# Ledger of designs, part 29: VH-VL binders against Translin-1 (tsn1)

Target 1, 220 residues: Translin-1 (tsn1), of Schizosaccharomyces pombe (q9p7v3)
Amino acid sequence: MNKSIFIQLQDQIDKEHSIREKLTAEVDLLDEKLRVLQLLLANCEQNLENQEEILEALEIIKSKTRGLAELASNFPYYKYNGVWDRSIQKVVYLYLLASWTGRLDKSLRPTYSLLSLSEVGQILQVPVFPEESTFHLSIEQYLHAVLSLCSELARQSVNSVISGNYHIPFEALNTIQKVHSSFQVLSLKNDSLRRHFDGLKYDLKRSEDVVYDLRIHKLV
Short names: E, the ipSAE of ESMFold2; O, the ipSAE of OpenDDE; V2, 0.75 times the mean of E and O plus 0.25 times the DockQ between their complexes.

## First folded at step 10 (VH-VL; framework fv_praluzatamab)

Design k5 (from e2 with heavy chain E103Q, light chain Y35R; at its last look DockQ between E and O 0.05; V2 from the best seeds 0.00; counts 0 for: pae O 10.7 > 2, off the site)
Fold by ESMFold2, look of step 10:
Structure k5 (fold): chain C 220 residues (1-220), chain A 120 residues (1-120), chain B 112 residues (1-112)
Amino acid sequence: as target 1 above (220 residues)
Amino acid sequence: QITLKESGPTLVKPTQTLTLTCTFSGFSLSTSGVGVGWIRQPPGKALEWLANIYWYDNKYYSPSLKSRLTITKDTSKNQVVLTITNVDPVDTATYYCARSYYQFWYFDYWGQGTLVTVSS
Amino acid sequence: DIVMTQSPLSLPVTPGEPASISCRSSQSLLHSNGRNYLYWYLQKPGQSPQLLIYLGSDRAKGVPDRFSGSGSGTDFTLKISRVEAEDVGVYYCMQALQDPYTFGQGTKLEIK
């Protein structure tokens, strides 16, 4: 009675699996490049000759993010966005970090400044807040990326003292303080985002301690 | 207060190597994104960009002059050095150093300039 | 090389009146990030250049609000809403989209 219906259902299942496979393959290629860039930016104060590698990685990541956006825009966004959500958070995070550290060529903001969600979208040439529910950068991806940036800035604050850059701790503290005060005015309904934000106090304390130690030892 | 000052010879002979030093204060090349550039102005002519160097030691040279230019920095001395090899009279100019930022590539603070004359 | 052409090359102005300086580039200065990599400098008599405007329209620190930059692509304008005696000097536009970074010929603003 309904044999034709089951054949049609199986065809749809196969089509959806094929779509998810294509998207996952693009995300896997993106993730490989994200790992490279993350390593390069983690020690950028200590490796002053890696700028060409950083710029190359940024360009490849932008190209692959654009390619993913083009592929994904052929399909319903909310059905498949789980495939790339964490990877796109990391793209945003690494662009924020590259801009903050002065390693992003043609950034929209000077060193030690935070790019906005809209500015990240402009640089990557990817939509934000689209009405038609196509591929876009989400507010939650951006907010997670900002919090991840603060954790890395606290870590680099310590490393910058070791390398003799006493300016970085003050800039890191200023950024973390601004993020902390800005998040306090947000009403966070997402449990994952709230838990991530709860950890910011440890990054703030660590950054404060580094600045205090510099003051006590008369290094600034 | 941010200041830059150029120093070096005022007269050089053709074929010699010209070495100019920019000494600055009020900022450091240890600051991410910061750099120093060199611009020259031949007498009565327009400004001409020569080279930039940034805190991570990334260097940019005017393509037509690249084979003759070398830019280096000493972060601990707050100095940037420009070397121009095999000079000739067309290199006669006032030479400026200026602070730059990698993200925007503007020159926001300039030295007073030093006139270098190349003649036999 | 991107050629920068300024007009006029000489601009006599009555104090208190507006002034306008044009800069045209041989190719677009608009980057895919949405910004025009165009800059304006003023070289006052006997002084080194000073930055007025960056990225087409952003005013540098300490620059009076009577100075404004506008335009996009290949055509750019620096406007002075009310010229003062201290505004005399030579104005240069510069592009930093591509190496080599290049300057216009200069526009000499003088009080008539």
Scores: ipSAE 0.011, ipTM 0.612, lowest interface PAE 8.9, mean pLDDT 88
Fold by OpenDDE, look of step 10:
Structure k5 (fold): chain C 220 residues (1-220), chain A 120 residues (1-120), chain B 112 residues (1-112)
Amino acid sequence: as target 1 above (220 residues)
Amino acid sequence: QITLKESGPTLVKPTQTLTLTCTFSGFSLSTSGVGVGWIRQPPGKALEWLANIYWYDNKYYSPSLKSRLTITKDTSKNQVVLTITNVDPVDTATYYCARSYYQFWYFDYWGQGTLVTVSS
Amino acid sequence: DIVMTQSPLSLPVTPGEPASISCRSSQSLLHSNGRNYLYWYLQKPGQSPQLLIYLGSDRAKGVPDRFSGSGSGTDFTLKISRVEAEDVGVYYCMQALQDPYTFGQGTKLEIK
């Protein structure tokens, strides 16, 4: 038995580990910025007061995402995507939320509308729908982000009523309904997505209840 | 299939009130984002926007005609009604109702229109 | 009110040739969200208007790709790459940035 074979394997293991560490470091920096933006977008009422901070955070996240994309493009996507999948999903989610609430300047869509995966890719200047060998925003990441958006919209719809923004629940419901209908025609093979989609039913019900209460109390 | 149809008098005397009804199918004003607008077109002239109404009863009027216009909806009947008070021969036009979508503000489906003549 | 000005008012075109219609607004139609609230409609003879382009450049459902909208701010253009007989009618631009919604004078496209 040639011991040299194991030496070569160890070298390969060390190289892969080094790559993962570099990618993880970049993702950690991105995650820090994502937490900041998450807090800024937690309430729709803060649109005017924190708008400058939100835009700054969005630009930083864009820059960090592009940096990650450049680094990751040197390596096979399928081998290392586990390092950034959750973080990139959150990036997409926050941009969807920012656009939906009208916080994203020069949005490709009007307020209370849903950005497409292609549009998100254009905004972030990262590839979508490429061959799976290089860094890209995946369909799965986008779909998870959309479902996360729906959950957040259901949550914020209640808060908006408290603040007197009675049109928000209707917009939220409209979006959730459209998402729900769209997902029903998708053939989801991913177990995680299927489970997450099942949760959407609850969000839809919550949103419907809020709108129903507004109608009963003649607030709209 | 989405359809809209305008109905009302085709002849009205000056100073009278014109009431037009838009009956639609294929969509509902209970749906978020959905609205209905009225646009008129004098014979041989350009289009003029009059008013919009949306699913949560938000109303928009042409400022120059606001004092004369009232737009209402009956969601259960799939109807939108426009009233114009104190009509004048200048109000002679084909009147259209059309579906609108909130935040996009376009008119994507139109009725056939109804010609209303104001004459003594 | 925002005044919409179209040119030309009459557009005779040979089938198969391209066509271009200009629309100018008295104020910028560019919203802070980065979109232009400019729309294009076609009214075919004896018919109701139909939506062609919304928000400056987005094509409405069912509209052929030979139609395209471009421009920003105060200057907009509707282009038809290859005019067909079915494209005959009056084209209107509309703004919805500010109430009231206002239309251009209309451009009558005819086949030579």
Scores: ipSAE 0.006, ipTM 0.531, lowest interface PAE 10.7, mean pLDDT 91
ESMFold2 (binder alone), look of step 10: mean pLDDT 93; pTM 0.938

Design k6 (from e2 with heavy chain T31Y D57K, light chain S32R; at its last look DockQ between E and O 0.02; V2 from the best seeds 0.00; counts 0 for: pae E 7.0 > 2, off the site)
Fold by OpenDDE, look of step 10:
Structure k6 (fold): chain C 220 residues (1-220), chain A 120 residues (1-120), chain B 112 residues (1-112)
Amino acid sequence: as target 1 above (220 residues)
Amino acid sequence: QITLKESGPTLVKPTQTLTLTCTFSGFSLSYSGVGVGWIRQPPGKALEWLANIYWYKNKYYSPSLKSRLTITKDTSKNQVVLTITNVDPVDTATYYCARSYYEFWYFDYWGQGTLVTVSS
Amino acid sequence: DIVMTQSPLSLPVTPGEPASISCRSSQSLLHRNGYNYLYWYLQKPGQSPQLLIYLGSDRAKGVPDRFSGSGSGTDFTLKISRVEAEDVGVYYCMQALQDPYTFGQGTKLEIK
C-alpha cells in the first residue's frame, strides 16, 4: 500500500473544498447583481424611468444564474446546494416581484399575477422538477420566494398609498390571500418554510389594514 | 416571441399513417414543466384533445385513440411529432399543436393549424 | 370522460351589450388544491383558438378586462361586460382535471 487511507481522505476533502470555493465565487458575483436589482425594484411604482436599467439587471442575473447552473451541474445537487440556496431563492423572488409589478417584459402573466415555478424556470432557462439530482430551482426555494414576495407586497402597499396609487393595495391583498389559501393545502415538512409561512399571517393582516384604511378615508 | 407551426401531409389515404410535426420557438422543453399538445378540429365541429408531451418521460394520450397515437419530441430541434396510424375519413380535421404548462394544463400559444383530409 | 355542456350554442349580441356563456361539467372540476381546472378559449373566424381564462377565473395575458370567468365545481360562466366586434367567434370551455381533456360544444357569438 503506497498511500495512506488518511491521505486519500485529505485529497477528497481538498477537492470538495475547491469545488465549494468555485461555486462560492460564482454565487458572490450573482449576489452583487441581486443587490442592484433589489434596489431598483424597491420602489417600482415611483421609478418608471429606470425600466431599462431593470431589464438590464434582469438579463445580467439570468446570465449569472445560468453560469452557476452550468457549473453546479457537474456536482451532486444535495451535497453543494447550501452554497447557492439563499441566493437562488432571492433570484426567484426578484423575478416574481418584477413580473408582479409589470417590469418583466418576458413575463407571460398579467401584471399583479404570480409566476409559477415552471414559468420562472423557463424565463431563467434553468431546470425545475428534475429526475436527477442536478442543479435546479427547488420547490422550497420557490415557496420561500413567494412568501418573500408577499412580505414585499405588504410593504409596498403602504408606499403606494403615499404615492397615490390606491389600486396597488387591493392587488397586493388579492395576491396574498391567494397565496395564503394555496399554502394551507400544502404539506410543509421543512421547518424553515413553516416558520416563514407563519409570517404570512402578519403580512395578510397588514395588507387588509391598508385596504380598510383606504375605504374608511374614502380614498377608494 | 413564442411560435408554433404544424407541418405534414394535407392529404392521406385511408389505412395509412399520418405524421405531423410541430416546430416551435421562444421556449424549450428542457428547462421547466413545459409541454406541447395536439388538438384537432373536424370541419365545423368542436375541438378534440389528442395528446400531450412534456419534459422527461411524461406522455398523455386520449384513451379512445391511444392505440393509434404516438407522440415524441426532439428537444434539440424544438420539435414534437404526432403519428396517427390506420387513419379513416373520420380523422379529417384541422390539427393544432399548442404549448402547455404542466402546472396549469392550459394551452396558451397555438399554431395556425394544418388541415388534413383523409380520402381515397 | 367528463362531459362539458355549454349554453347557449348560439349567442347573437348587440355591440355594447353584455354577454354570458354557461359551461357545466358532468363532475366537479374542483381539485384538492383548491383550483378549478376549467379554461375558456376563443376561436375567432379563420384563426386558431386563443386562451382567455384559466383555472376558472384568471385572465390570460393580453385579454381585455371586459372578459371575466366565474364559477366553481360544476357550473361556470364566462362574461363579457361590453361586447365588441372583435369578440365575434366560437367560445369553448375545457376541463383539464383528468384525462381525456374535453371541450364543450362551443358557443358562437355573433353581432346582431
Scores: ipSAE 0.045, ipTM 0.682, lowest interface PAE 3.0, mean pLDDT 91
Fold by ESMFold2, look of step 10:
Structure k6 (fold): chain C 220 residues (1-220), chain A 120 residues (1-120), chain B 112 residues (1-112)
Amino acid sequence: as target 1 above (220 residues)
Amino acid sequence: QITLKESGPTLVKPTQTLTLTCTFSGFSLSYSGVGVGWIRQPPGKALEWLANIYWYKNKYYSPSLKSRLTITKDTSKNQVVLTITNVDPVDTATYYCARSYYEFWYFDYWGQGTLVTVSS
Amino acid sequence: DIVMTQSPLSLPVTPGEPASISCRSSQSLLHRNGYNYLYWYLQKPGQSPQLLIYLGSDRAKGVPDRFSGSGSGTDFTLKISRVEAEDVGVYYCMQALQDPYTFGQGTKLEIK
């Protein structure tokens, strides 16, 4: 056996561990801010006073996402992208939710629609569809974020009735129906994405049930 | 039945502060999405939006008048108050309050209006 | 500010005949949510304004079906299929896409 060979392997292991530690530290900082924004958006219909906090959190998340992108660009993308994959998926999800609910800017006018992957990339100033293997927003991250949005819209549909907003349930159903039909034409090669999509029918049913209950009330 | 009524002075001198009260019934600012807005109409002129206030205390002001306008509410009394500081003869108008809905921003029920004349 | 321009400014109409009022905005009023934030109000003589049409084409509660709104983006039309004496007054369009929320200059409808 040659100790030099194993010393070289150990040096490489240490180098890769150090890179992952640096990336993980940035992701952990990003995740902390993602939890704050997620809490703010979970009850955003009930609390319009938190809009400045939401905008601040969005800006901090944008800044940290770009900082992560800059750091990650120094390393092979596909070797390390697993470090940030789920966190970036949540970044996309929360931006979709903020847009849908009208919390992406001070206008407070819900879009009731999906930002495209390209629009999210433009807002975050992060590439999509790069020519090189560099940090970017992936189609898989976006599709997972869209499905997560539908789950949250179904949940907020229920809560909006409790708070007396009877329009949100109809818009939520429309969005979930569009997502469901759009995913029907996709060939999902990713097992994780297929499993996530399989659960969409329960969000659809929950949203349908809320709208049904509202229609019964309007027959009086 | 939903009604709104404006009250306040009919004559105000330049530089004074104009305070108008909207008293309403048949709805409450505790209802999600509900608000009250103020719109004025100078004699023979078009309507001009001034300010809105909604059930969560969020307030919106016409940008050109923002420094002079204050809108407040008292949900328990079903009242909304508009204050305009440093009035000028150009502020002579009929002032309306109207119910608004946050999602679509239309004014579906209007008060009868109150004419305020600013004259020395 | 979004400028709202109405045409005509004065509209004499023979009772029983149709009427049409145009409203143009300096910017599109179509939001990405699919709604046009355009509204029509009628102010009858000596009265406060009343809502006729919201979101470009939806009739407000209690408004007769002879009133209809159409158009999208920058060009909108209010139509009265058969004018009645009670329709006399000044018609205003309003945009609520962005503040300040602005009104057209008005169209005075009168019986000829």
Scores: ipSAE 0.050, ipTM 0.638, lowest interface PAE 7.0, mean pLDDT 88
ESMFold2 (binder alone), look of step 10: mean pLDDT 93; pTM 0.940

Design k7 (from e2 with heavy chain S32R; at its last look DockQ between E and O 0.02; V2 from the best seeds 0.00; counts 0 for: pae E 11.8 > 2, off the site)
Fold by ESMFold2, look of step 10:
Parts: sequence; C-alpha cells; structure tokens
Structure k7 (fold): chain C 220 residues (1-220), chain A 120 residues (1-120), chain B 112 residues (1-112)
Amino acid sequence: as target 1 above (220 residues)
Amino acid sequence: QITLKESGPTLVKPTQTLTLTCTFSGFSLSTRGVGVGWIRQPPGKALEWLANIYWYDNKYYSPSLKSRLTITKDTSKNQVVLTITNVDPVDTATYYCARSYYEFWYFDYWGQGTLVTVSS
Amino acid sequence: DIVMTQSPLSLPVTPGEPASISCRSSQSLLHSNGYNYLYWYLQKPGQSPQLLIYLGSDRAKGVPDRFSGSGSGTDFTLKISRVEAEDVGVYYCMQALQDPYTFGQGTKLEIK
C-alpha cells in the first residue's frame, strides 16, 4: 500500500508516545510533592508546628496541578486522562484531608466536613464538569478521594486516642457515617468505585470500635 | 494550678513604648495548641482584644492596632511579652493576659490585670 | 469586624429570681464544623473576667449549673435560673469566629 500512509501513522504513534512521556514526567513531579504532603498530614494531630510546611506543600501542589491542567488541555482529555487519574484523586483527597483537619489555612480550625467537588475545583482553579474534551476534575475522582479520606480518618482516629485527643474519633465516625449513608443513595455504575465503596464498611467498623472503646473506658 | 500574672510600668508618658510581660505557671507554650492572649479594659469600659501568640509562634493582632503591637514569647521562661509603641491617653487601661487554645479560641484562665496609665 | 450587641445593658434582679441576657452578632457565628464560636464571661466587682460558657452552650469547669447558654447563628442567650448574690458583675459575650475577637458592651447585673 502507499508508504506515505504508514509514515503518517508512525508519526502519529510517535507524537502520542511523546505526549504521554511529557504528561508522565509532569505527573511524576506532582506525585513527589503529594508524597511529602501526605506524610505531613499523616501526623498533623501531633505536629501543629508543621503548618507552614503544609501550606507550602499545598501551594506547590496547586501550582503543579494547574500546570498539568494547562499542558493536558492541549490534548484530548479521554485519550490521556489515565496518565493523571490516580494522582489527581490523591490531590483531591489531600485537600479534603487538609480541610477536615484544619490545615488548609493559618486558622488551624478543623471543619470536620467535606469540601464539595465545586469547592475543590475553585481552590485548585481547575474546571469541574467542563465542555467536552477539556481537563477537569471528574465526579469519579472526587468520590474515590472521599472514600480515601474515610480510610485515613479511621486510621487517625486510632492514633488520636493514643495521643489523648478523644474528640477526633467522634468526628471521624460522624463523617464516615455520613459518607456511607450518602453513597448508599448513589447508583454506582463504575466497577472500581463500587469496589472501593464496598471497603468503606471496614473503615466504618474500625471507627465504631474506637468510639465504643472510648465509651467503655470512660464508663469505668 | 494555672496562674498568669502581668507586670510592667504603671505610668507611661505619651509617645513612649509600653512593654508588658505575662509570666505564667501550670502550663507551657511548648504544649500543642496552647497560646496566650492580651486583652485590655479602659476604665469603666468594655473588654478589647489586642493580640494572641500560640505554641508554634503564630501571632494574631487586632487589625486597628496591628502597626503598634508586637507580641513575643520565651517558652523557657514561661513568658509572653506585649509591646505597644507610641502610646497615648486612649491606651490607659487595665491589661490582662489569658491562656487560649487554638481549637476553640477562648480565654479560660486570666491574670489579675495591671493598670497602665498614659499621661504627660 | 463582627459586632456583638448585648441587651439589656443594665439588669437589676431580685435574689432568687431568674435572669436572661441576650447577645446578637452581626454575622452568623456558626462554623461549617457545627460549632458556634460564642463565649460568655463574668467579671465580678474588682476581679478579672472568668469564663462561664464556651461554644454557645458548654459550661466551663466549676461553673454552677444554674448558668446555661443557648442559641445559634446570630442570637444567643445566657440564663441564670436563680440569681444569687455572688452573681453580681458585668457579663460579656465574645465571638471568636474571626479576628478581631470582639466583645459585647457588657450587661451589668445588680441585686435590687
């Protein structure tokens, strides 16, 4: 057949590979900063002195997320979104965690509540539900982030008892219960999201057990 | 037993800098969440918040007075110091220091207070 | 700035009778975390202020149960179910939702 046609197909293949390499490199840089922020937020109950580090990390992650969004907007969204999907879930998750724990600003006042998808989009300055084929935060990314938050809250609930902060377990349980109830109303058609949600009952049980142990201890 | 005590001059002339020291015991500013604030009360008038400082050296100032206020701490001495520059007679008040906690932002233990009079 | 307005400013009361003090804020004090950042203080004659109620309704340690706080958002009330002579003084409400932290004008409670 015409050799020119195959040369054009090879050029397209090379172009797509180059695009994926550029996007992956940017995502790798973002992931490095996500690991730093995740570590900082994992012990934030015991280390209020790290607030400036947390704010700096949030700023860097916001900047890198916007940079990724700008780069990705040059290309069809659904062709390349697999490159950043899990990393963006973690960006959303860490912002939810920072808000819940009161680390999103200098006030240090926990919200004990969820930022909405719209609020996360506003904070990150990236689109939510945009026109077809543009970079955006998806509902599925947000819902996965919410479920990941519940797992972390259950874990921090255990650690907060050891540190003597008995208020956190009750707030964590309340949040996980609300998420559980809200997800039961949703019609989840995404297999990955449904499987993630199925695991939520483990986090709920773990959080319930922490609260139960506190009530028994205080009754003695 | 938690106690706080204010110390400093009782009489200051206009334009001078007023320096007040809060010395406390029964708690430490090295403790997570703990802070100390300053509140003043002009004779016969309501309470007015001035400034707070917390364990990680985060500082909050009343916006109307911010250019004149400086709050610092010395954790090893259990002291918090407030300075007010360029005082005038409107700064005449009883000055209190009080313990604060970041989660709920209230003042649960107060010092005895010290009256500072600004006059020529 | 959030303006805190108390009423009445002067409250003469007969011992043994109830008393009620109102505090209104220019903005809601209810944070998204579900707490009202409103506080009540009593300044007895010649003494420093003391905390009575925090977060709108929670009684501070050592405060008699005749004191209770209620309300949410912009309207808050401090109630004394049965006034005693030791309750004489000036009552202040305070908000700590945002800086500057602001106090009401005070309500002077006096025994008739």
Scores: ipSAE 0.005, ipTM 0.536, lowest interface PAE 11.8, mean pLDDT 87
Fold by OpenDDE, look of step 10:
Structure k7 (fold): chain C 220 residues (1-220), chain A 120 residues (1-120), chain B 112 residues (1-112)
Amino acid sequence: as target 1 above (220 residues)
Amino acid sequence: QITLKESGPTLVKPTQTLTLTCTFSGFSLSTRGVGVGWIRQPPGKALEWLANIYWYDNKYYSPSLKSRLTITKDTSKNQVVLTITNVDPVDTATYYCARSYYEFWYFDYWGQGTLVTVSS
Amino acid sequence: DIVMTQSPLSLPVTPGEPASISCRSSQSLLHSNGYNYLYWYLQKPGQSPQLLIYLGSDRAKGVPDRFSGSGSGTDFTLKISRVEAEDVGVYYCMQALQDPYTFGQGTKLEIK
């Protein structure tokens, strides 16, 4: 039977709402696991004793991410991506951090190096450059994650000095410098990314200062 | 306790340069994420954002007013200065400075505001 | 510039009754990071604006729980579950997704 236009519209509204609810539910589960991993990775050098827990958390997050990807693949990407973008960005960030700190056993890069978007996609087994209508890790998500990583590295740089891990600030500085140089060649059209990039300058300066102090004291 | 206070002339002639100073306490512009913005409100009208400055001297201006605006900070004095060149009666407003938080971009603490009248 | 449109512009309310203010943006305020860069401010008579809601739905420190923000994309709503006399003033929505930050016209809430 043909429904009136208004009934059809209501049906569509209800359908969209239902989809968002389903996606949100999955994202909420993912977020819960992300919080666990974030806590575990909060102090990179102090978490060696928790390596097994970190690996377990990583696998859980991978599984949840893939589950979300599978669910999301049934719907138009750009219609619903707002539901998971923040969480997926955080997923990427945490994997970058885990890899950088040598906590990711499946890392394709050596410790203190930056995973590429493609490598993150490979690790998570999710697409990165597919058709725009399907679930994927976006460039914007990755870039935000990289900037978040740099901020975290700057933070942990200072903490590492306190804990006597004097090699971390040096490695952090190297990474931040490379990221900074790389971003300079990018044509950023996103205002948020530009503003966050400005924050990176501060992180770079902070890391430079830490390394400078260590060099003055001949610790590195 | 966080406080901000605007200071400057309350009367300015057209074509002159308006200089406003925001003096704050309870926070520092040396802290990552911390910034100060200027917002004005013409009498009986809505709010208008002018400019923000943050801890690493990142500056953001309203595009329509960018050519006339300059925002600077003195971290040691806990002051932010806004200059507006070539003022016009249309610039008559209450000017507020407010603390801004980087990446969240809200204004969570505001000064009392200072009314600036542009008149010949 | 992103245009922010509030409705209604005048809102007379009886104390104890709920109130609702709508804010519409000329373009989506939903960022790819999943946040809506929409904020609500209240300017009480003779006072400076004060932050109520940030990022669409998060309540600022010290803000009573009778205030709530909802919405996503281009349509946002500020709700007051039970209006009190102290809630009188002009409410503004603001977007910070794109420079310049832009405000709505303001909604004047008055007690009947």
Scores: ipSAE 0.026, ipTM 0.567, lowest interface PAE 4.9, mean pLDDT 90
ESMFold2 (binder alone), look of step 10: mean pLDDT 93; pTM 0.943

